# VHH binders against Thymidylate synthase, part 26

Target 1, 260 residues: Thymidylate synthase, of Methanocaldococcus jannaschii (q58167)
Amino acid sequence: MVLNINSFYKNCRGEFMRAVFIYHKNNQRMEKFYKNLLNEPDFCRICDDCYNCRGNWTFKNNVKNIVIEEVYEEFVDNPYDYLPELPEGDICIAQLHEDLLYELPLLLKEKGYKALIVPSETPHDLSLALRRDLKRVCSNYNIEFENPKPFCSLEKKEGNEYINKFIDYFKIGKPELEIEVENGLIKDVKVKISAPCGETYYIAKRLKGKAIDDLKEEIANAHHNYPCLASMEMDKELGDTILHKAGYIAFEVVEKALKK
Short names: E, the ipSAE of ESMFold2; O, the ipSAE of OpenDDE; V2, 0.75 times the mean of E and O plus 0.25 times the DockQ between their complexes.

## First folded at step 16 (VHH; framework vhh_7sr4_2)

Design aa3 (from z6 with G35A; at its last look DockQ between E and O 0.93; V2 from the best seeds 0.00; counts 0 for: pae E 2.8 > 2)
Fold by OpenDDE, look of step 16:
Order: C-alpha cells, then structure tokens, then sequence
Structure aa3 (fold): chain B 260 residues (1-260), chain A 119 residues (1-119)
C-alpha cells in the first residue's frame, strides 16, 4: 500500500516550508513537478483501475509557481523585463533562460531564500559555465545550490540543510522505497520519497504482487507507461541521455530497497 | 565577424614567465566563458584554464599554482599569466570562447600562439 507520505512529516522548526517554482510558459516538465506537489485528483490518470494510490495529501499551501513569458532570443539584454518580483519563500526551483537565471541569486538573497534548485531535464537547461557561476554566487549569498540532472537525482548532502529539509518535507527527490517481500513476491511497497514527477507512486503500484525476478521488466514497463519527460538528447557531461539516467535511477531505487 | 587573436607567445627558459593575451571581437565578450587550451603535435588539445563570465576560474592539474587566467571585459581580452614554465609546457596555446564550456564545446577558437620552453 502506498501511504500518505506528507502526513508523517513536520518541519523540525514547526514551520511550513515554502517552495517557489519559477519557469517559462509551456515548460511541461516544471509544470509536472509543480502539479505533482499539488496532488490534484486529476493529476494522474494513468491507470484504469485507479484507487488513488498517491493518497489525499497536498502542498498547495506550501508551493507557488511563477510562470514567465517565453524567451526566444539567445541573449536577453534586460533580464528584469522578464523577472518579476519574487514572493517570500524558502527554496526556489527554477528553470529559466540563462541570462535570467544569472540574475536570480541576487533576487533570492533579497527575499531571504535559503536554497536554489535548478533541475536539468535537458542538456540545454543549464550550461556548465553558468552552473559554476551560480554555485559560487549562491555560496557567497549563503544560498544552497544544487543542479540535479535529472531532478529525480536530487539527494541529501552534507551541508545542504535546507535542501535536505526540502526533500524530507515535500518527499520529492531521489526516490526511496520500502519493499516488503513474502514468498518471493512483492507484498507491499511504501513510497518514502518520490521522484518529483510522481512516477514512483506508479512504480510502487505496479510492483505489488510481482515476483522478484520480474521486477526489472515491470519497472521498465512502468517507466514507459508513466512517461519520463527527461530529454532523449545526448548529454555530453553524462555521456548518456538524461532520460536514461532517470530510468536507471528507477531501477536503482528498487534494488536498493530490496537489499534492505 | 568573430575573431580571437592570441599574442604573447615565444621562447623562454625554464623557470621563466610569459603572459598570453587573447583579444576578442565580433561577439558579446562579457556573456561568454573563456578558456585557454594547449596542443602539441600529434597529441590531443588539453584544457589549461578557463574562466566563466562571472570570473570564476579552473585549471588543469599540471598548471595549477603556476598559471593564472584572468579577463578584462572592458578590453574584450582574456589573459594567461604563465609562471615557472617547464619544458613540458611547450605547445601551441589556443584561446576559446564558449557559452557552455567543456564538455559541451566551444563556439569560437583562435589560431593559436606558440610557446616554447627550452634551455
């Protein structure tokens, strides 16, 4: 059974964490991540036999999205023509044109943000050069910075207090499962952390009742039916596609859970 | 027209110093990361140093502590200060410009300048 995971965690400070998503119009990937946290009833319609495996949790009061106009130009002369005033928040998740993104840390600093996450779902979401700049600038501002590629690879790290809290609070990042096995069959699967896209819940559902020997195939099928939106373009840094990496993460998470 | 022009190369004795310059034109210099590469005949081109648009630098292991990359956006120029030069530093040094840096690639390359370190 997939449990309602957000009901089991309270911020250590007793405060609600505020996450702000900022991205361009028509960014389906970031929309999916944001909507996953809203957990609206119509968010997932993959299964014919839906029993609401995700549960009735929602972070609608904890998350906001800022959708800005698309940028078509390679270079933006005036980033602030596109960048709005940011609301108060604790952590920012951003996918933006690089010239806009370059200005973002300063804005975040002024508003008291503690962390910036810039997911890469395509090879073009964040250049290595800008990654370095953001990392250094954020450090100077005492803002935690991560560039997970893909977003479902985000994991806790020493020194990332607020990002770690983000993962624990919203229960998204690199997936974590608890699997119970009985007589060579998957008896139960609990989602502890879900991929930001929500795929992990579907995988968990698909694994129930399956034989251990069939899990690889089942995961592959699940990954196909709950389509990953990561890019199929070759990422030169990875030497592989980000989509493939996301797939590997799905397998790894299940394997790790079975070894416990 | 985009142009990268290296200068400052030459012959020096071991332990000597050189300062390379790369003058850029034809693109918005301040929006690009810059890099120095070097290559010897028959070998691969290796990264010597790079600097982001923000001015943050990285160096190849073999030159760390001896070389310094810097940039002047007002002059559209990137520099490579090379100290404590060794014979193994002998190569053609290339200037490159990139929005992304390695391994994504470079948008523009200079023609290179020869640096020879020999007694």
Amino acid sequence: as target 1 above (260 residues)
Amino acid sequence: EVKLVESGGGLVQPGGSLRLSCAASGFTFSRYAMAWYRQTPGKQRDLVADITRGGYTEYGDSVKGRFTISRDNTKNTVYLQMNSLKPEDTAVYYCAASRHLYPEGYDYWGQGTQVTVSS
Scores: ipSAE 0.814, ipTM 0.918, lowest interface PAE 0.5, mean pLDDT 93
Fold by ESMFold2, look of step 16:
Structure aa3 (fold): chain B 260 residues (1-260), chain A 119 residues (1-119)
Amino acid sequence: as target 1 above (260 residues)
Amino acid sequence: EVKLVESGGGLVQPGGSLRLSCAASGFTFSRYAMAWYRQTPGKQRDLVADITRGGYTEYGDSVKGRFTISRDNTKNTVYLQMNSLKPEDTAVYYCAASRHLYPEGYDYWGQGTQVTVSS
């Protein structure tokens, strides 16, 4: 048996991904997801010390955003009045007017993209009818498709080779934590996978030094204090608000980490 | 003014066939998902079939394999071909339109057409 250390490095260390975020001007949610991956020093409006909170990393050479004009009309007769030619990329993360989204898979196929993620942070970000169409069209084009609602619910699944790589490479999706406990107190919290909005780093900071018996209230307070932009509007598919689902995910993630 | 007008209902014997039509006007039909629902007296409306703007269909379990939904965007019409009809298919059939499908709801409903399957 021969371990080829150079081959392992090339297969694991040499692989990277290019992600393109496309969204309308003034979409603060999508802009936050994009900027989270840049990790600029002033990203967190709460933390004074992003380096010691979030770490020293950036994906600025691996991500690009495309910000297009707002659409005010109910129906767009010519989506290509708005949609630019796409850059080269592997994965697209999009929130757009539905007539633009309907055309997006063709543009992605023509540029060789392998996946499309359309997050829903409000009930109106993607209709269920268009979701069915996008899933079918993307499948026909051999493009993986996910509509996480919210984005921080995105997790790996069989058949999603490129989306699974996206989660592993960028370390965003459904959060994963490692928690070190000493004498009933949280000594350290390591973020393995962050929520796409960056909240998980803030939660990790808030948990350090806390007693493990106090965590539910601390997590709830952290979730409410972080500028999470998920909607408080009732979502008929969820039977709850998207913000509440994001909060339940945050609680579940911490509980899971304590059981490891 | 939005209108959905169903037609093609009637009385048919078990094992027979009917074709329902729903003519639409007053909205941009090609941008809407369309559906057929049915209702028996005293019960809630049940999904029979729906079809997205892209032509992708879904069927209720009791009609799958016997019914076919289709649409013609040039005629602003959605159809329901009903084969191998059974007495339990007896109901008022409603056409519906939505930019969003269940559970988000439907924007427009027709008046309904009666289908009766009996000897």
Scores: ipSAE 0.417, ipTM 0.783, lowest interface PAE 2.8, mean pLDDT 87
ESMFold2 (binder alone), look of step 16: mean pLDDT 85; pTM 0.855

Design aa4 (from z6 with P103Y; at its last look DockQ between E and O 0.83; V2 from the best seeds 0.00; counts 0 for: pae E 2.2 > 2)
Fold by ESMFold2, look of step 16:
Structure aa4 (fold): chain B 260 residues (1-260), chain A 119 residues (1-119)
Amino acid sequence: as target 1 above (260 residues)
Amino acid sequence: EVKLVESGGGLVQPGGSLRLSCAASGFTFSRYAMGWYRQTPGKQRDLVADITRGGYTEYGDSVKGRFTISRDNTKNTVYLQMNSLKPEDTAVYYCAASRHLYYEGYDYWGQGTQVTVSS
């Protein structure tokens, strides 16, 4: 019973993925994404009648977080006063002050990382200028780069070998469901891929036993009640709020599952 | 006090070239994206070109292949090399600086320099 914190879980094919989440202290959104993959029993406690709709699983040996002190100054003269030496890893998920984030691809390259995901849950999480810089620098370093807005919009793309593996291995990204229907009622909902915030399990619980005719209302109510921390601020690139975009994704996913 | 001072405008024949310069002071130039915009009378300002702090560029469709934006962080200066000029390029050209390109609008604007491409 000797714990080895360097041990990693492998899937049934002997493969494994190491993900590192790096973010500032008090970033509740990034903390939630990280903790979703730990799946500790108290991760989701919004239901009085909880029956563990998430199941018994964990990626605690495959994920690590790095919490960076808050940055209060507008410009950071020496980013390496804040940035630590990175651990070994395959994929980095990051939200940082832009002067720190600007330096991150070099650190990732030096440690052999293959991908960088910078999710945007608010309009201010990544500027358009820095996104252009990150995409170009990562490309030059042979690091895959994505800026999903929101994170639950992350889906597989041709050419994104490592990000595609991330989605398959951790089962997070754009949600995917299997739905069993009997006599116009939802008999069961299986979560194949969850939103990174964990909402998809809650939606699946809320849909069980409901009539197909009521699904849009049930999904909207579930999305409203779940502590999905995506911003209600208008995002000029989307022409809508990021929270609304996440809600539309939830509708699309359920509709797609019902057509199968 | 923040200042963006454009220079290099003038009168040129179609097919000619000009190089615009924008000297910046009063802010941390190397941490800002820089851009050139142009405006003809009665119209809104349009993007000509921009360049990130890392040196990566974007161009408006009408100038792509003819104009080149560059920056020199040691001189706090952004340039616009304008080749194969057309009468449609006649406008006042403005230098702009932004920490967050297009997201928060532009933080600073210059006074403009006139470029006239006469037939």
Scores: ipSAE 0.492, ipTM 0.806, lowest interface PAE 2.2, mean pLDDT 88
Fold by OpenDDE, look of step 16:
Formats: sequence, structure tokens, C-alpha cells
Structure aa4 (fold): chain B 260 residues (1-260), chain A 119 residues (1-119)
Amino acid sequence: as target 1 above (260 residues)
Amino acid sequence: EVKLVESGGGLVQPGGSLRLSCAASGFTFSRYAMGWYRQTPGKQRDLVADITRGGYTEYGDSVKGRFTISRDNTKNTVYLQMNSLKPEDTAVYYCAASRHLYYEGYDYWGQGTQVTVSS
């Protein structure tokens, strides 16, 4: 059985962390990331034999979503027509029109945010130019900044105190598993860190009872049944699709766990 | 009509200096990243320097410490100060604009200006 993560809202130091998601209406990817942390009973209905493999945890008291109207224009003359007042928070996860993102660090600074995460799930979520601007501006404001592409590639990094804490606290980012093997079969799989979309729990469930030699196929099937929402469009920076990278991450996580 | 017009190119001796200018019109200049590229016949066009809308700069390795890119949004102009010029800097220099800076993705290009460094 996949181990439940602690439902307590305190980290290992007894601290609370507040994460704020901000994205446009109809952004299914960001909605999925946010809802994953809520862990409502109806969040995942993939399996016919569901036994609540995710467990009874929730971060509903630690996370908020700010959903703003869609922006259709290439240029936004006044970003503040769309950007609301931000609540108090520690970490912001954002996918926004670039003219809105450009203004976001200042707003975060004023509210005392410590980190900004801008996931890229498509090649067009964040331009190279704006990534550079955000990195530098955030640095000037003493705000940590990461642009994981995809979001499930987010990993701990030296110098990112608050983002590292975010990963440990909410248990999302680059996935981490503990796997027990007995007689060539997967005996147990524990999810330490899940992909932000929650796919890692499903993978963990599907791996149990399987032979080591069949794991690659099982992971591939898992991706099919719990579909990754990353883009299939070629990303020139990656030289591959973001969807493929997400898939590779899933395989690597299992391989790494088996080597331990 | 969108226009990027380069100027300031010419012939200089090694060790000399030039200042290129690119005057932009027909688009919202302040919302675009601007860049300078150079190309010699038969070779790929290479990044010399770029500057984001925020004013943050990057340079090709071969020109770091010698070239400086800057922009004046009030004049819709981007500049390239080139110091300590070398013969290998000889090329056609192009001004480029990108709303969303992606790899090999630029929205507008200038006609180019010739820079020749020779004794």
C-alpha cells in the first residue's frame, strides 16, 4: 500500500507553509496541480478498484488558488486590470500571461513572498527573455525563482531554502520513491515526493506485485491511463517535448529507487 | 510597418571602436527584447548580444568584456558599443526584435550593417 503522507499541516520543524497558485481560468494543468494538494476524494477516479492509495491527507488550509480571467490579447496595456491583490503567502506558483508575470515579483515582494515558481508545461508558458527578467528581478527582491520544465522536474537546489522547504512540506516536485523488492517482485512502493499532478501515486499502485522486468512497460501504461498534460509540442530548449521529459522522469524515479 | 534600421557600421582598424544603432518603428519597442547578431558569408548567424525588456543583457562568449548592448526606450533605439575590435569581428551585424524570446525565434530583423575590422 502506498503510504499516506502526514495530514498535519506542520513541517518537520513544526512550521506552516502557505502556497498560492495564480493562473488563468481554464488552465487545466495548474488546476490539476492545485487540486492535487487538496486531495479531495473525487480528485482521482482512474482505478476501478480504488482503495484510496493516496491516503487521507490535505493541504486545503495551506494552499489557495487565485484564478483570473483569460487574456486573449498579445499585449496587456495595464496588467493591474487583471492582477488582484495577493493574499499573504510564502511561495507563489504562477502561470500567467507574460505581461502579468512581469509585474508579479513586485506584488510578491510587497506581500513578503519568499519564492516564485513558474512551471512550464508548454514551450510558450515562459519565454527565455521573461525567464531572465524574472530571475534577476526576483533576486533583487530576495525572492527565490525557479522555472521547472515540466513542473515534475522541480528538485531541491542549493541556495533555494524556501523552494526546498516547499518540496519537503507539500511533498511535490521531482518524484521520489522507496521500493521494496522481494523474490524479483515489487513488494511495496512508498511515495516520498509526488509529481505535482499526482501521477506518482498511481504509478506506485501499479508497480506493486509486478516483476522487475515488467516495470518499464507498467510505467508506460501508467502514463497512458493517468495522462500527463504536458505539451507534445517540440520545445527547442529541450530538443524534445515536455511530455517526453515528464515520461523520462517517471522512469528515472523508479530506476533510482530500485538502485537503493 | 515594422522597421529596424541599423547604422554605425564601417571600416575600423584592429583595436578600434564602433557604435552601432538600431532604430525601431512600427511596434511597441518597450515590450520587446532586442538583440544584435552577426553573420559572415556561408556561416551561421550568431548572437552577439541581447537585452530584455527589463534591461538585462547577455553576450556571446567572443565579445564579452568588449561589447556593450544598451537600449533607450524613449528613442526606440538599441545600441551596440564595440570596443577593442578584432579582425574576427568582421561581419554583417543585424538588429533583431522578439516579443517572446525563444530559441531561433525572432519577430523582426533589420537589413544589417557591415562591420569590417582590418589593418
Scores: ipSAE 0.698, ipTM 0.865, lowest interface PAE 0.7, mean pLDDT 92
ESMFold2 (binder alone), look of step 16: mean pLDDT 85; pTM 0.856

Design aa5 (from z6 with Y56E; at its last look DockQ between E and O 0.87; V2 from the best seeds 0.00; counts 0 for: pae E 3.8 > 2)
Fold by ESMFold2, look of step 16:
Structure aa5 (fold): chain B 260 residues (1-260), chain A 119 residues (1-119)
Amino acid sequence: as target 1 above (260 residues)
Amino acid sequence: EVKLVESGGGLVQPGGSLRLSCAASGFTFSRYAMGWYRQTPGKQRDLVADITRGGETEYGDSVKGRFTISRDNTKNTVYLQMNSLKPEDTAVYYCAASRHLYPEGYDYWGQGTQVTVSS
């Protein structure tokens, strides 16, 4: 990672990516995803030492947020009363009232965006009907589209050139860890890809010094102690809660890292 | 008051065609997904076809290629064109509306229209 405050930040080969988060006021989940990429010192507030836990990086010049007023109406007759002109960007991450979201792909196309991610952290964040329509419209506009449920389930996919670059560049999506073990104890945990909420850094900190045999309970306790904002409501599509799905992903990530 | 009123059912010979209509009122039709379900005696309702507000369609496996769902937002009406009808298509056909297309989450249902394929 290389910091450059007078332009977009670039990696060591001069590559960069611009992401725009757009969401309604008081959407704490989307706010947290955006702020995770800023990496300001008191982001998680669980411990005193974010610098030694998360490191000294930032994407503040590569990400922007657009906060839109809350929509109380069931239907919006003129979405452009709410939607602003978009800034320049490559990828949009959005959660919006569905009448606004329905119009968003056209705005993205007109500004040359290449991808749209709509995360679902509750069963109500994106309807199945709108997901089908967004897939079709985005495909027609040559815009990649994903609806990860939850956001930390987002992984690379054939044909998703720009979303794959998003995951690699910002190091967020389905988590990936490297774990060093010495004498049956976890010596070190390196976060390669973090969950978008930032939980993976906290889990990594909690695992250091623990016995391999105790990890399932330690991960479960860390997951409960971290303010994961995913819904505890039963999701009919998943047959489980979105919070449980996120917890399973956390277990799988650690298990995968231990097999290597 | 929300109303979904099916019409166009009846008795038809195997191989024949019918066109079902569902007239909607009391809600913002253009913002809803619409669907057709059918039910035979002693069985649960089965998806026949649905259509999103944007026109994206899906069909049950047994009717794909024979049935076509469509909508006309200016008339607040959803249609089901049923071709190459078989005795197995005999059922009560229900119109449904959903803000979302959850597997079991329709907001409004019609009273149904009988389709009988025989003789």
Scores: ipSAE 0.305, ipTM 0.724, lowest interface PAE 3.8, mean pLDDT 87
Fold by OpenDDE, look of step 16:
Structure aa5 (fold): chain B 260 residues (1-260), chain A 119 residues (1-119)
Amino acid sequence: as target 1 above (260 residues)
Amino acid sequence: EVKLVESGGGLVQPGGSLRLSCAASGFTFSRYAMGWYRQTPGKQRDLVADITRGGETEYGDSVKGRFTISRDNTKNTVYLQMNSLKPEDTAVYYCAASRHLYPEGYDYWGQGTQVTVSS
């Protein structure tokens, strides 16, 4: 049984984190990440025997999405024609045209943001050049910066106070599981951290009752039924597809949980 | 028409210095990362140095501390200051421009300029 994540989390400081997603219209990947945190009843309808394995939690009061118009031009002369005024927030998750993204740190600084996460789900979401620029600019503004590729690879890191808090608060990032095994079978699976897309809950459900030797197959099937939206295009930096990387992460997470 | 024109190459003695220039035209220079690569016959083209639109620089391991890449957006020019030159620095040096800067992902290349370091 997948435990309700919200039932176990209490912010030690009594503070609420505010996450703001900003992305272009028709960005299905970012929309999925955002909607995962809303956890609406209709978010996941994969299983015929749904028993609401995710639980009755929601971060609807902690998260906002800013959806801007699509940009078709290779170059944007005036990024501020597209960039809206940002609300107050603590952490920003962004996928934007690079010319817009280049200007984003300044806007975040002005609004008091403490972190910027730019997930790469395709090889084209963030160039190496812009990554370098963003790292430097964010550093200058005392804004934490991460570019997880894919988003489910986001891990806690020394020096990333607010991003670490983000992972702990919203329970998304590189997945973490607790698995109980009895007599060679998976007795229970607890989702501690979910992939931002929410796939980890489905994996947890599918693993329950299965033999240890069958887990690889079950994970593979889970990816098929709860499809990863990461790109199948070759990423030159990874030397592999981001989709494959996401798959590897899913396997690794289960393996790690079983070793504990 | 996009053009990258390298200049400043030549023959120098070991320990000497050269300054390469690459004049760019035909595209929005300030929006591109620029880089210098070098190649010897029969070998792959290797990164010497690159600079982002924001001015962040990276260098090949063999040239760190000796070479400096810089850019002047007002002149649409990227420079490579090469100090303490060694014979192993002998190569054709190419200027390159990239919008996104991926490994082997440059959009434009110059014709190259020969640098020869010899006694």
Scores: ipSAE 0.845, ipTM 0.928, lowest interface PAE 0.5, mean pLDDT 93
ESMFold2 (binder alone), look of step 16: mean pLDDT 84; pTM 0.839

Design aa6 (from z6 with T28K; at its last fold request DockQ between E and O 0.87; V2 from the best seeds 0.75)
Fold by ESMFold2, look of step 16:
Formats: C-alpha cells, sequence, structure tokens
Structure aa6 (fold): chain B 260 residues (1-260), chain A 119 residues (1-119)
C-alpha cells in the first residue's frame, strides 16, 4: 500500500508529467502501451522463472486512459457523441477513427495540452492526409506533434520540449540500453529507455550471460516471443512491415550499446 | 454514383493562365483529400497539387509558385489556378479524391481535361 505513494514523484527539477492515452475499445496495442506504464504484476507473463526484471516502479498516478466505443460507420457526423471532455494532462497519446482524431487537437488546445503522439502500429493507424492536417493544426495551436511508426521509433527531437520530457520522464520511446561486458560475456544490461510495449526489459533479461559474438538469434528470438503486436502488413511508406522495423530497432539498440 | 468532372482545360499561349475546376458528387467531399495529376502520353501520372480536408496543400516541384490548388466544400469543387504556363505543362489533367493521399491509393478519378500550351 505504502509503495503506491512512492510512484508519485517529481524529477530532480521538481517536474512531473501527466499522460492521457485515448483509444477505441479492443485496441490491444494502445492498451499495452498504457499498461506498460502501470507496471502491474501481471503485465508480463512470458517467463517461467520470472525475477521481475522490470522492477517495482509504476506511473499509475501519472497516466490515465480513455476508452472510446468502437466506431463502425465510415463517417462520423457528430464526433463529440464519442469524444468525452478530456481530463487535465500534459501529453496525449491517441489512436482514433479519422473523424474523431481530426477534432482532437482543438480539445487538446482548450485543455492546455502541450503535445500529441499518434503512434502507427499498422499502416492504417494514421493516413498521410490526416497526418498533414494534424501536424499543421497542432503547430498552429503550439502543440508538439509526432507520428512514430512504430511507437518504439520515437526519438528526442530539437524543438520537441514536451515530447523530449515525455521520453525522459516515462522512459519509453526508442530503446536505450547500457551493457556491461566482462570476459566477452554480457554481465549486466540496464534499460535506460524501454520500447513502449515493454519488450526491452525482456530483451535485457535474455541477453544477460550471453556471449557478445552472436546475439542476433537471441535478440530475434526474444522479439518473436514477446507480444509486441506490430503489424506484419506491408507498409507502403516504409517499404517493409512495421514489425520488421521494430525488430531492426531492437537489434540496433543492442549494437549501439555494445559500441560505447 | 461517384462523379469527378473536370472542366476549364483548353489551348493557351506560353505565359498564359487557365483555371481548372473539378465538380464532385456521390461521396462525402469534405472528408477527402483532393488532388490534381497530369499525364503526358507515354509517361506515368505525376502529382501536380493536392489539398487535405483541412485545406493544407502540397505541390509538385515543377509547378510550385505558379499553380494554386484550392477547394470549396460548400460547392464540392476543387480548383487549380495555373499561371505562367509553359509548353512543358501540356498534359491531360486529372482530378482525384483520396482518403489518405497515397498515389496508388486514390479512391476516385475523373476522366481528365486537356491542357495545351503552345505558340
Amino acid sequence: as target 1 above (260 residues)
Amino acid sequence: EVKLVESGGGLVQPGGSLRLSCAASGFKFSRYAMGWYRQTPGKQRDLVADITRGGYTEYGDSVKGRFTISRDNTKNTVYLQMNSLKPEDTAVYYCAASRHLYPEGYDYWGQGTQVTVSS
């Protein structure tokens, strides 16, 4: 009980951040991103020999979710029949029907939000047309906007003060690891930034004790066993599947950590 | 039945101007991005300009600064104002509608209108 209060903190500058995830019912990908930040004990059940590689942290007092009814009609004439009044927050992470998402920046502006992230885990999560509209409207409202494809490709960017703080505060985005090597073996792996799906902790566990000479199969196996849920559908903009891009990011992260 | 009907094409001298119109019906025009493409015989269709449902535009490099796309959602019509026309602008101009602006993902196409720029 007492440990719940310890998750509510300010960073070393007295700062904290509130994030709101808004998505449709049954959107397993968005729900996983939200639940990763809760870090409840049943979030990850992959290992028979679990030693809680994720640790005992939680952001449950800093994140909220809003689950919207499924939209079956092609067009929504009255988006506000679906969209509720937003809670107070600093940053919104959203995946919604196009007509609802089109209206979201105005709601964010009126509630004082500073940033909007719309992740694309499938080719259909955000059209290029709507991305252009969102980027322009958010810019006009002084709201930072990013459409990472996949979400684990989200990096810090000059001019993205609030999104950069989001990455630092919640420690999610494009993964970052620190790897300690001793006698050609991986001694320790520290997760500095996790993929939003949480797989980076699992990868870190799988690397511990392994030889540095042949990690490709171990990383690929870990990525395969973890339910990342990114799409296997060919993405025309990427020229590849989003799942493949997520896998390449996981590999790149380990390589980068070994080179330092 | 979806219809995209282009008009305003014709013959014009170099340096002249034309205004193309595309009247749309049979779909929720205000929810679509709209575009103009052009095609010279033996070549692929090239993007000339497009405009999102929110009114934000992009242009092909060869027409930027000379052409202006606009839309009137009340009239379900998109326009292409073409100024400082060059012989290289000679082509069939097509109106297109798309939910997402991928060229291969356009939902509807017009039949085209000929623009000829010659002395």
Scores: ipSAE 0.662, ipTM 0.865, lowest interface PAE 1.2, mean pLDDT 89
Fold by OpenDDE, fold request of step 18:
Structure aa6 (fold): chain B 260 residues (1-260), chain A 119 residues (1-119)
Amino acid sequence: as target 1 above (260 residues)
Amino acid sequence: EVKLVESGGGLVQPGGSLRLSCAASGFKFSRYAMGWYRQTPGKQRDLVADITRGGYTEYGDSVKGRFTISRDNTKNTVYLQMNSLKPEDTAVYYCAASRHLYPEGYDYWGQGTQVTVSS
């Protein structure tokens, strides 16, 4: 049901991209994002009628994860006690203690990285102050920077050449679907871009065969069965929870697809 | 004990200049974003300028081009150079510190210093 997106885009663009995830131990959110790109057979077995709706693609040769020790202290006096030498890469996806994040752009510059993505899944993942610092310093280093809140809100933007390529290459970011409707029923759903957590594949499966009027309910149910790990804490910047925003994105992607 | 002590306020004529200082103690100054706010009686406190740990600044629209915020981590001090002062700049100016700056998230505040611009 789901096209092998990796094979399709790889053949069309012929580019090789390296993504490096760096996060603390026990960070389930970042782990899920990373594992989504690995696409191991056991990544998702939620459905009783599982037929591997995701397909057999994998980015195991394109992605690496660096898992560092948890930091409990408010302040880290020496970030380099925790930050290892970075491998070669093009895109870095990071969730780290802020004192560590502060040092990250310099390390990325030295290794020739082209972009830094810092997802916010909780209100505490990135402060406004550090966001500003990262934006400015990355700009100075000619590194693209985005702070999607949540990660599934990452979308293509003018001026973000490498981040845009990242989205197209790995097929993750703000979800995009192609939906075919016949006789008021969903005939087929193709995942063009998936939420980084992989939820979009599950949604696509669940929408097939459903009536147009039932899609909202189906999407809502999908969120319960494929649980979003975004925070339920109020985010003052959003004026809502990041979890809710993720939910809205899931609805919007379907609505958008139906209008085409 | 955490302290933010503002100084440099006073009376100045329109078109004049003042330099405010905020001396900080009792916390890791270099790890905090610093900001200047101002407030008039009966009105809300408004952002004048802020500066991040990295030294990157932002300004309120009304003060852009006239005010400059800076910091000296060796002295644990943040400054506000105010040029081309206007009567509407009259207010109590407050120094603030934030480790994790969110829309409503300042950790520490000074007591404020009065700035009066009048002919």
Scores: ipSAE 0.867, ipTM 0.942, lowest interface PAE 0.5, mean pLDDT 93
ESMFold2 (binder alone), look of step 16: mean pLDDT 84; pTM 0.852
OpenDDE, look of step 16: ipSAE 0.828; ipTM 0.924
ESMFold2, look of step 17: ipSAE 0.626; ipTM 0.855
ESMFold2 (binder alone), look of step 17: mean pLDDT 84; pTM 0.852
OpenDDE, look of step 17: ipSAE 0.836; ipTM 0.927
ESMFold2, fold request of step 18: ipSAE 0.365, 0.559, 0.530; ipTM 0.753, 0.825, 0.822
ESMFold2 (binder alone), fold request of step 18: mean pLDDT 85, 85, 85; pTM 0.855, 0.854, 0.855
OpenDDE, fold request of step 18: ipSAE 0.865, 0.852; ipTM 0.941, 0.934

